# Ledger of designs, part 3: VHH binders against Spectrin beta chain, non-erythrocytic 5 (SPTBN5)

Target 1, 109 residues: Spectrin beta chain, non-erythrocytic 5 (SPTBN5), of Homo sapiens (Human) (q9nrc6r3533to3641)
Amino acid sequence: TPTMEGSLEFKQHLLPGGRQPSSSSWDSCRGNLQGSSLSLFLDERMAAEKVASIALLDLTGARCERLRGRHGRKHTFSLRLTSGAEILFAAPSEEQAESWWRALGSTAA

## First folded at step 1 (VHH)

Design H7 (framework vhh_8h5u_2)
Fold by ESMFold2-Fast, scan of step 1:
Structure H7 (fold): chain B 109 residues (1-109), chain A 124 residues (1-124)
Amino acid sequence: as target 1 above (109 residues)
Amino acid sequence: EVQVVESGGGLVQPGGSLRLSCAASGFTFSSTTYAMGWYRQAPGNQHERVAIITSGGYTNYPDSVKGRFTISRDNAKNTGYLQMNSLKSEDTAVYYCAAHEIYVSRFGPDYDYWGQGTQVTVSS
């Protein structure tokens, strides 16, 4: 059962159903992966009004891809959910991005 | 259909207290699917979040209301509350309840279920 925890930045790229979000900015979170569930614990100081303190992501059928120098951040990866939602993540280092990609890829397959 | 309805607004004197209610239908506050928040907007201002509570009981408040406002829920009544103490004239606003679907990384407008708002006026 994959497990992983760490500091991340994230950006909502697509909402469920593949819709474009009304606001899209990089925000800080702490990610916690337990099996097929990813929990994002959101920084209380985030600027966006309509952000819950915790976001829970069901990874069943999800896809994770490594990204290389895209979307204004280094050490990035994307997570696409079966709902059509897509979230971009930036890890503090290349090694941590690799670890997230491997853990999420094994869970999401 | 997921809906929330506010009540309890009114006129109160500075230093007074008021409790707002948010009645939910189409979902339950005990569900891990939804978080509930309170927001306010005064004329000429942007919306601001004043409280949020998750199904697990985590709460968050901005410094402007921390220690004065308390968010809670009653699962038996399927109703959320905002207890407002030590009210100031600056708290005058329309207050909105919203239900947020928490199985997304961010809540877009169509994943938030907003009430119609209730007016709170703090005046002598």
Scores: ipSAE 0.014, ipTM 0.189, lowest interface PAE 7.5, mean pLDDT 75

Design H8 (framework vhh_8h5u_2)
Fold by ESMFold2-Fast, scan of step 1:
Structure H8 (fold): chain B 109 residues (1-109), chain A 121 residues (1-121)
Amino acid sequence: as target 1 above (109 residues)
Amino acid sequence: EVQVVESGGGLVQPGGSLRLSCAASGFTVRSESYAMGWYRQAPGNQHERVAIISSGGSTNYPDSVKGRFTISRDNAKNTGYLQMNSLKSEDTAVYYCAVTPYWEAGSFDYWGQGTQVTVSS
């Protein structure tokens, strides 16, 4: 089962139902992938202690796509959920973006 | 439907204080556990996070506001607060409250309309 953890930036691109958000920006988080669940935490301490996540994403039926540095960030990928929500992610490196894409693709598809 | 409404913005002199409030409503049982954050945007800039608080009360701040801004929440009222002290001209921005439900599938971030904070003499 896929597992992965690391620092990411994220941005809400589409809300559930495919609606555009009224405002959106890039923010930092710690991502934790366990099977078909992706948890986003405020920082490394919160991720390690699992005290609270800022989001818990169900990846069942989700689609992950490499964006190759579009949307104002390098090393980017998108995650589209069955709800129609779409979240953009930026990894610290191309290698990490590739690793996330593979891990998420094997879990989501 | 989740709704987010900010209040408390205004004009204040350098060194002054303001307290912003954020009221969240429209939650289902599954959406009651959520994080609250404050973001700001000055003209020409991307949004910048200035404070975030988890449902359990853990907080995080960037160095630019650490020690001057304090985020808190009242879970019984679904209300968050940002206490801003020792305000500087560079704190002038539209301040947005964001609510992030702890969610399995569906809603992610809900944003308010923003409230203007102007720090000038």
Scores: ipSAE 0.013, ipTM 0.205, lowest interface PAE 7.9, mean pLDDT 76

Design H9 (framework vhh_8h5u_2)
Fold by ESMFold2-Fast, scan of step 1:
Structure H9 (fold): chain B 109 residues (1-109), chain A 123 residues (1-123)
Amino acid sequence: as target 1 above (109 residues)
Amino acid sequence: EVQVVESGGGLVQPGGSLRLSCAASGFTFDSYHYAMGWYRQAPGNQHERVAIITSGGTTNYPDSVKGRFTISRDNAKNTGYLQMNSLKSEDTAVYYCARDQLYFRTGPSMDYWGQGTQVTVSS
């Protein structure tokens, strides 16, 4: 079963249903992959307000694509959920981006 | 079919209190592990998040309402609530509830599912 943890930046690109958000920004998080579940711990702005909140993403049927510097970040990849939501991620390095892409891709059945 | 129904709004004087309710159907908060929040929009203003609660019960509020508003939910009844105390004229807005996998976003997971409930605070 895939497992991976690391610091990421993320940006909501599409809402569930495939709609565009009214606003979106890059924020810091810590990602934790366990099998087909990806948990995002919000590491900076929300942690400063003492929020121990998790976004839990169901990766069943999800698609992960490597991106090359789109949206003003290097080492990027996208994750599209069956809900139509799409999240962009930026890893600290190209090697880490590839590791995330491989780990997330292995959940596809 | 996915639906939310907001209720409990009305006209109150400054310093008053209201309790808003959000009834969900076609999904459950518990089953989908979504955070839920309350959002408001006054004429001429951007949508503002006023409260959020995670599936685990963690809450967050902006400084404008912290100490005055309390969000809660009852997963068994599939309902969310917003207790609003010490209301001010600037709290006048249409209030909406929504759920999202990414609760940190400043808007709901999509357009508001319900029609909202009007809160008017005036003398």
Scores: ipSAE 0.015, ipTM 0.185, lowest interface PAE 6.9, mean pLDDT 73

Design J1 (framework vhh_5j56_2)
Fold by ESMFold2-Fast, scan of step 1:
Structure J1 (fold): chain B 109 residues (1-109), chain A 126 residues (1-126)
Amino acid sequence: as target 1 above (109 residues)
Amino acid sequence: QVQLVESGGGLVQPGGSLRLSCVASGFTFSGSPSYAIGWFRQAPGKEREGLSSISGSSGGSTSYSDSVKGRFTISRDNAKNTVYLQMNSLKPEDTAVYYCAADFRYSGLWPEYDYWGQGTQVTVSS
């Protein structure tokens, strides 16, 4: 069963249904992969008025692709959900990006 | 208007169990496929910590923080419009005020928990 945890940056590229968000920016998070679920814990220090949210992503049918430093960050990969949502991630290193890509790929069904 | 009410807190000895309930009013779980509900806690002098979350309809996606994984279980009962947090193998470090929070407009990746309950105190002490 795939498990993985680590610091990431993320950016929402597409909303559910494949719609473009009105704005997108890179934000810090900590990713935690447990089986077919990816949890994103937002950096609480960056959220001035609110406690950090927990984002829960169902990876069933998801697709993960290596991006090799596109989109203004190094060590990037994308995660596309069956809802049509797409999230871009940047890992701290090439090795960690590769590890995430492999782990996320093995949870897709 | 939406309200959340927590209950089930109390004093328990280390190794004990408690089940917290979060009852929602002004929103029905069966009436919307898009929502997220999370459990949070805050101990004196510490930051508020996210513990567990559930999204969507009954049997939706769930997550757990490392500190409670394997000990806590989140679940829902649509007929009672209630979300539960079953807490097993409680430790002194679990002593905190526990809060239920909801995003009833969730359709993106990030729940924005705009609705919060008043909290229920859990004390784990011998």
Scores: ipSAE 0.007, ipTM 0.175, lowest interface PAE 9.7, mean pLDDT 77

Design J10 (framework vhh_5j56_2)
Fold by ESMFold2-Fast, scan of step 1:
Structure J10 (fold): chain B 109 residues (1-109), chain A 126 residues (1-126)
Amino acid sequence: as target 1 above (109 residues)
Amino acid sequence: QVQLVESGGGLVQPGGSLRLSCVASGFTFSSYGDYAIGWFRQAPGKEREGLSSISGSTGGSTSYSDSVKGRFTISRDNAKNTVYLQMNSLKPEDTAVYYCAAQHYTVFREDSYDYWGQGTQVTVSS
């Protein structure tokens, strides 16, 4: 069962249906991956207490790609959901970004 | 436009069970797919706390707070536009008003839930 937890920055790149948001910014969170579910929490206390997350993402059919392009952060990867939503993430290090990419599966359904 | 209505609360003895229902109107769970639904509670003199959430039209993604994990189960019935909270092994400390709330799960905000129900009272009394 894939599991992973750690500090991330995230930015919404595409809304469901592939629509572009009018603007988006990078925000801090803590990610918690359990199986096919990725939960995002605003701070470590919420993650430690396992309270309701600020976002709960269904990863069924999702695709994860490592990024080297122009997105304003280092150590980045993208997560594209079957809804057409796409979220960009930045990890604190290259090693952590690679760990997230592997855990999230990097494959199209 | 979006409304959430809770039901199923009441008085129960310690060790008992209740099933709460949250009925959505103004959107559908199966067709929209952009909402996460969460359960929260608030006891007198306490802060509101998150208990559980379920996301997406598929309904397979769930989370639970440690205080209720293993005792409470969230589920949904898309045909009825309803989310349930099955509460087992109830304790006096579970006494609270229970709320359901809806959030666009791809809108990453500090104020994570956009719409709230009116609440249903659960009292666990020996």
Scores: ipSAE 0.014, ipTM 0.227, lowest interface PAE 8.0, mean pLDDT 74

Design J2 (framework vhh_5j56_2)
Fold by ESMFold2-Fast, scan of step 1:
Structure J2 (fold): chain B 109 residues (1-109), chain A 125 residues (1-125)
Amino acid sequence: as target 1 above (109 residues)
Amino acid sequence: QVQLVESGGGLVQPGGSLRLSCVASGFTLDSTDYYAIGWFRQAPGKEREGLSSISSSYGGSTSYSDSVKGRFTISRDNAKNTVYLQMNSLKPEDTAVYYCAARGTVYLEGRYDYWGQGTQVTVSS
């Protein structure tokens, strides 16, 4: 069962159905991966205070691709869900980005 | 077309119980298209109050406001595409219009994209 947590930046790139959002920006979050579910929290305080997560993503059939610093951030990767939604992530380091990519890739398809 | 329809409201005496239903159409509750369904209420002259939420994925994480914790229970039946709010030990202060709302793929806490029309709950002798 894959498990991982850490600080990330994220950006909604595509909405379900492959549509472009009317606006999107990079925001900070705390990611928590358990099995085939990825939970995102606004920050570590919200996660620690047991506030509901800002997103809960089902990774079944998802695709994870390393972006190598494209899209205005370094250490980036993308997560594309079966719904057509796509979220971009930036990790604090190359090693952490690679760890996320491996863990998320192992739950895909 | 995405739609949420509430039902199950009515008149009940203090100490009584009601179960509200929220039927979703145009999307499935077992879908990754939506993060959560929440229950809200609004009484005359008061702001809308969040009561409870359940996530759309897997076992469903639940949350409750302090005003209803221990008295209300949220649950989900994916086969019926329905979310329920079981309300026990009702008080006159619970009198309000009750709404369900669906949260899409969003990055702001408490944001909800789709709202039902509401169902009236009146707790009175």
Scores: ipSAE 0.013, ipTM 0.168, lowest interface PAE 8.2, mean pLDDT 77

Design J3 (framework vhh_5j56_2)
Fold by ESMFold2-Fast, scan of step 1:
Structure J3 (fold): chain B 109 residues (1-109), chain A 126 residues (1-126)
Amino acid sequence: as target 1 above (109 residues)
Amino acid sequence: QVQLVESGGGLVQPGGSLRLSCVASGFTFSDEYSYAIGWFRQAPGKEREGLSSISGSRGGSTSYSDSVKGRFTISRDNAKNTVYLQMNSLKPEDTAVYYCAAVWSTGYPLHEYDYWGQGTQVTVSS
């Protein structure tokens, strides 16, 4: 089963049901992928202990797309959930963005 | 860092009213995307009871437990980064420590609330 962890920035692009937020900002998090679940945590310690999460995302039926520097960040990808929610992510490097895209694509069959 | 601070508890006589406040720091409220906030209470020797919640989305839903429906009202003031619980028609059975809790809400089912305040004591007694 796929696993991946790393520092990310994220931005809510579409809310569940496909609604646009009135405003959104980039926020920092730690992403932790285990199988078909992506957990977002405030920091590295919380991610390691799985104590406090910002969100737990079900990746069943989700789609991941490379954006390559759109939306004001360089190393970006999007994750669209079956709920209609869409979250944008920025990785620290192009290689990390590609790694996330591959890992998320393997879970979202 | 996310932090919640409750205030407004105290001693009140049966039939009285109190307004509890929950001030958040480390994140900003919004109408479209924000933390969901819940109010909980715990009396001595009892399990923690969920009372009310308000979502962060525009047109956000509110919910109430049967024990407080019609007596308690939850509201939020995004400009003050504060959530309130207006408690009316208080009964001795409402005596408990009251907690606010927050979870980042994207519309995904959540297992539990992630951040908790320290609590504020409410005593309803003559």
Scores: ipSAE 0.006, ipTM 0.160, lowest interface PAE 10.0, mean pLDDT 75

Design J4 (framework vhh_5j56_2)
Fold by ESMFold2-Fast, scan of step 1:
Structure J4 (fold): chain B 109 residues (1-109), chain A 127 residues (1-127)
Amino acid sequence: as target 1 above (109 residues)
Amino acid sequence: QVQLVESGGGLVQPGGSLRLSCVASGFTFSYGTSYAIGWFRQAPGKEREGLSSISGSDSGSTSYSDSVKGRFTISRDNAKNTVYLQMNSLKPEDTAVYYCATDLGRYFSEVTSMDYWGQGTQVTVSS
């Protein structure tokens, strides 16, 4: 079962139903992947303690794609959920973005 | 603009139940949003205390303070852009003004972490 954790930035690109948000911004988080769930925490301490997350994403049927530095960040990838929502992520390095893409691809299928 | 509006408060006898509602406008509940929504209360002469929170996701994780754990339940309805607080086994010490708040990009554990607050709804537990 896939597991992965690390520092990320994320941004809401599309709302459920594929609608564009009127505004969105990049926010920092710590991502924690367990099976088919991706939890986003404000910081590393909150992630380690497994307290309330700032977002919990259900990855069942989701798609993950590499974006190669589009959208104002390097080392980016996207998650498109079955709801039509799309979230952009930026990893600290190309190697970490590759690792996230592989881990999310195996769990989202 | 971002607004939160509470409703559902009132007078209830000890042992009774109430369900509070918090309707959000100016933002939408969706995946990948960096916010938590929580319930707080303040009684006369006491500081404001956090009671419960739910994350911004459809499957939102929840947390509860020790004073309400097992009696109160937080839930959300994304289609209605609403967060609920189901309050069971109410006690006189639950008498307070109840507020909902959101951090819009920050996790909350403290009152000062919240960015947006509602006006509050009064809950009174007495015979």
Scores: ipSAE 0.005, ipTM 0.146, lowest interface PAE 10.4, mean pLDDT 74

Design J5 (framework vhh_5j56_2)
Fold by ESMFold2-Fast, scan of step 1:
Structure J5 (fold): chain B 109 residues (1-109), chain A 125 residues (1-125)
Amino acid sequence: as target 1 above (109 residues)
Amino acid sequence: QVQLVESGGGLVQPGGSLRLSCVASGFTFDDTTSYAIGWFRQAPGKEREGLSSISWSGGGSTSYSDSVKGRFTISRDNAKNTVYLQMNSLKPEDTAVYYCAAKYLTSFPNEYDYWGQGTQVTVSS
């Protein structure tokens, strides 16, 4: 059973090794947290090239930080992976952002 | 650091076939292995055109442009870090430099982070 699930926006802030992407935009997804894994399912209305995909992130050693309203979205948090990659998320509400932060922090620790 | 190397280009007659390969290195098989590989081409004096993409994670979802749908097939071999483009029923208008490119999280349309050097395909009698 998933421990946390819901609609999110996300933006890749840093690539593995800490490099900045050449460009990056906010896109919609559905997040599903189960065990130590976060799965991102892309919404139907995303990307012009329309590749249905799943991203599977291993949260072992990851760090989650509340950003509150930084980076052009409200209710934001960041997830930094051991690879040095960093993904920004925006939740629909402050309550949902708090729930994600708590769930991800508990999983990563 | 991520690197992509294309191979398999060459000269073929109209109606012929070629298989291009794209070998990816520098990706880790850890928490950030979710990405897409796309094939693009650019003919002299024309804009770069997207042809096909495949997700690296999950079921390997594919996409094709109308100009190549039914003639080209994209596939992957994750154990070899390789993506292939099988090109059938080649036409003179398919003559171009072919590039592979990679991006993390396939929701970033037309904004690829890593590019190969390209391989020349010439379709001529």
Scores: ipSAE 0.015, ipTM 0.265, lowest interface PAE 6.5, mean pLDDT 76

Design J6 (framework vhh_5j56_2)
Fold by ESMFold2-Fast, scan of step 1:
Structure J6 (fold): chain B 109 residues (1-109), chain A 125 residues (1-125)
Amino acid sequence: as target 1 above (109 residues)
Amino acid sequence: QVQLVESGGGLVQPGGSLRLSCVASGFTFSRSGYYAIGWFRQAPGKEREGLSSISGSEGGSTSYSDSVKGRFTISRDNAKNTVYLQMNSLKPEDTAVYYCAAPFEYTSGWDYDYWGQGTQVTVSS
């Protein structure tokens, strides 16, 4: 089963149903991928405790795409859920962005 | 206009069980999508502690803190707009005010925006 964990920045781009959020900003988080679930936590301590996640994402049928830097961040990728929600992510490096894309793509099928 | 109301707290002996309910008005949990709805607690003189969360329409993925994993279970009933916390094998250190919290889907930053008033849980002999 796919697993991956690391520091990310994220930005809500579309809400479920494809709705636009009234405002959106880049925020720091700790991502934790376990199988078909991606959890986002405010910081590493919350991630270690696996509590108070900002978001819990079911990756079944999701689509992950590498992005180029028009979104105000480098090393970016997007995750689009079957609900129509879309989250943008920025990884600390190109290699980490590639690793996330591969891991999320493997899980989303 | 948006309200969360907790209930189900009370006095229970160590080893006992309680079921907490969180009912929303002016907000539907099924609309939260991938946002997590969470349970938190705060004891006198201590920091607020996250306990458990459940996502909505994306299949109800759950998470638990190590302090409650195996003892507490979070669930939801979208038809009743209610989230539950089933608490088993209660210990004196579980004594606290318990809160539920939900995000507002148009707010950026992904913080829990709406908090209930809390329900008191006391575990004593």
Scores: ipSAE 0.014, ipTM 0.294, lowest interface PAE 7.2, mean pLDDT 75

Design J7 (framework vhh_5j56_2)
Fold by ESMFold2-Fast, scan of step 1:
Structure J7 (fold): chain B 109 residues (1-109), chain A 126 residues (1-126)
Amino acid sequence: as target 1 above (109 residues)
Amino acid sequence: QVQLVESGGGLVQPGGSLRLSCVASGFTLSSHDSYAIGWFRQAPGKEREGLSSISGSYGGTTSYSDSVKGRFTISRDNAKNTVYLQMNSLKPEDTAVYYCARDTSLYIPFGEFDYWGQGTQVTVSS
């Protein structure tokens, strides 16, 4: 039953099926992990409009890796879904990136 | 009040081109408040078919169905609060009503759409 929440930036790296997207950019969100589900929410202004989530990700069989190189952001990790989709995330701090990696890793087991 | 309005449909000959526009109101497509937008079509007596989506800020991640890859291009102009579908090399089987819809997701189209436009007719014939 892992739980975790916090502010993140994210970027789609691979589409379902492992295909390269034709374009991709970083966006801000708030992540909320509940068991095997990761919900990405817009900031407080967007939540007021009944837009509940940016995305809902099924983490069953997903893999989470800490990233070493530069992707335009610090404190980064990747999440690869069984669909072949891959999302890059940037946390506000190294400690938060490590916490996300640990929490997401417990779902993949 | 969230609304999506399609335009740009019409009659075109096989091999021709059209650009569809989807104008959003009541929400923004800005880089801070981005939403995924998808294009769909439905021909008479057929199921609705997903064609393309664009998510994220400033162009975002794009996707295309196999039936339109290489012929159609989706783009967004956040300053105009508009999403476009450029349709090239049109075929008779592209004849349908085309809809845009707001996905509840930014970069992974889950097929959960909360607002739909009224559609614009595209006819490819003769």
Scores: ipSAE 0.014, ipTM 0.159, lowest interface PAE 7.8, mean pLDDT 76

Design J8 (framework vhh_5j56_2)
Fold by ESMFold2-Fast, scan of step 1:
Structure J8 (fold): chain B 109 residues (1-109), chain A 126 residues (1-126)
Amino acid sequence: as target 1 above (109 residues)
Amino acid sequence: QVQLVESGGGLVQPGGSLRLSCVASGFTFGTSRSYAIGWFRQAPGKEREGLSSISSGTGGSTSYSDSVKGRFTISRDNAKNTVYLQMNSLKPEDTAVYYCAAEYGSDWLVPGYDYWGQGTQVTVSS
């Protein structure tokens, strides 16, 4: 069962249904992956205490892809949910981005 | 720790005014982060009702429910990390506990409001 935790930056790229967000910016979070659930927390204390998350993502049927190109961040990957929502993530290093991609699982469309 | 604290409730006569305050700690208003702060109320035996919201960003958009539009005004003071609800022309049916809530990424990341205050009582009676 995949598990992973770490500091990330994230950016909402597409809303559910594939809709464009009216505004989108990179923000910091702490990611916590447990099996098919990814929790995003505002800071490390909130993640440790599990007091409040900014999102709880159901990864059933989700796709994860390593990114190369113009996204304003290095060490990036994308996560596309069955809802059509797409979130971009940036890890602190290429090695950590690779670890996230492997843990989340990915298949080319 | 993220915490919201409401204040400013009390007893007022019909036609009177109150200003509620919502002070945030553990996160900052006026950042480039996407978030929304909303005001809600709940009277005994009734469901919680959304009243008004204000979004993040320099131009922060506002919204109001039909029951309070024209009477209530939401605003923020980013330097004080505070959101206000100015309530005018109060009616007995406005009697309720008023709650402040914060939602990170309200325009994309579901589910809804993640942080809630404990509420402040507003009573409108003669």
Scores: ipSAE 0.012, ipTM 0.193, lowest interface PAE 8.3, mean pLDDT 75

Design J9 (framework vhh_5j56_2)
Fold by ESMFold2-Fast, scan of step 1:
Structure J9 (fold): chain B 109 residues (1-109), chain A 126 residues (1-126)
Amino acid sequence: as target 1 above (109 residues)
Amino acid sequence: QVQLVESGGGLVQPGGSLRLSCVASGFTFSEYTSYAIGWFRQAPGKEREGLSSISGSKGGSTSYSDSVKGRFTISRDNAKNTVYLQMNSLKPEDTAVYYCATSRPFYDLSGQYNYWGQGTQVTVSS
């Protein structure tokens, strides 16, 4: 099953239904991809222990797009969920962003 | 463990006002600007209805259902980890159990909410 984990920054770009939030900023997390589920954790310890995830995203039908630096961060990609929600992610490096994009693309159905 | 506790419900006459409070524990509202907290209600024999949501910092992005627009106001106090619902011009049809809910951080009125409070009863009757 597809797997991927690592440090990310994230920002909610669109709310469910495609509405724009009035306030949004980049925040840090640890991402853990297992199959078609992406879990976000506050830090490395919580990710390792699988406790207190801040979000669990169902990637079924999701779309992943490589964005580069369009949204104030380098090494960026987006996830658009079937709900219309869109989350932007920034990886620590170009290599890691490409790995995330490939792994996430393989889980979309 | 994430917990939400509602308070401030009670009996009020039509045209009256109530202020509901929702206190969160196990997380903080100041950690994420995309954070969403919502107010919902459920009357006997009816499905649960989303009323209002707030995200971001104090007074950030807000949404209201048509049934409460202009009468209800949502606000948050991040220092107190509390979300409020100010309810004005109350009507008998506002009688329900009121709940707050949160999802960290990607949900609003149209999305999923993972953590729910126990609810507080509001009765609008003469």
Scores: ipSAE 0.012, ipTM 0.176, lowest interface PAE 8.6, mean pLDDT 75

Design P1 (framework vhh_8pnl_2)
Fold by ESMFold2-Fast, scan of step 1:
Structure P1 (fold): chain B 109 residues (1-109), chain A 121 residues (1-121)
Amino acid sequence: as target 1 above (109 residues)
Amino acid sequence: QGQLVESGGGLVQPGGSLRLSCADAGSIFSSNAMAWYRQAPGKERELVARITSGGSTNYADFVKGRFTISRDNAKSTLYLQMNSLKPEDTAMYYCAAYRTDFWSGAEYDYWGQGTRVTVSA
């Protein structure tokens, strides 16, 4: 059972069905990977619900790719879900971005 | 505008079992991730278990091996099987639904009203 947790920034790039959101900005979260599920939690800044998830992402059939610092952030990767939704992530370091990419790739396959 | 309705709570002795149900009156169920949360008096609401629309599950460490989350999409019903219950499991249990692959700044689609679980001799 793959597990990983850490601080991330995220940005909704595409909505389900491949639609573009009307507005999209980078925001902070804490990611928690357990099995084939990725949970995104509010960080301390947004703290009405420290234990509540922003999203629970089903990684079955998902695709994860390194973006190598595009989209206004360094250490970036993308996660595309079978729904057509795409989320961009930025990790605090290149090493952490690679760790996330490997962990997500091993569970999403 | 349908509500999630929890049931199955009650009073049980330590070591006992309960099965909670969450019924969806509308079309929320089949495409949404579902979760069970709990809240004891004077404490924050905490996540117990999650399940995606496809059936992938995630559990809080304090319930692993004791609780099982499952869903029946044909019946639009979410379940929490609770075994080996302990006094610290005493809480109001809530059902929640939200999209797995869509978010709107931490908004949940729906919360239920809760069902009370008391574990006491």
Scores: ipSAE 0.016, ipTM 0.232, lowest interface PAE 6.8, mean pLDDT 76

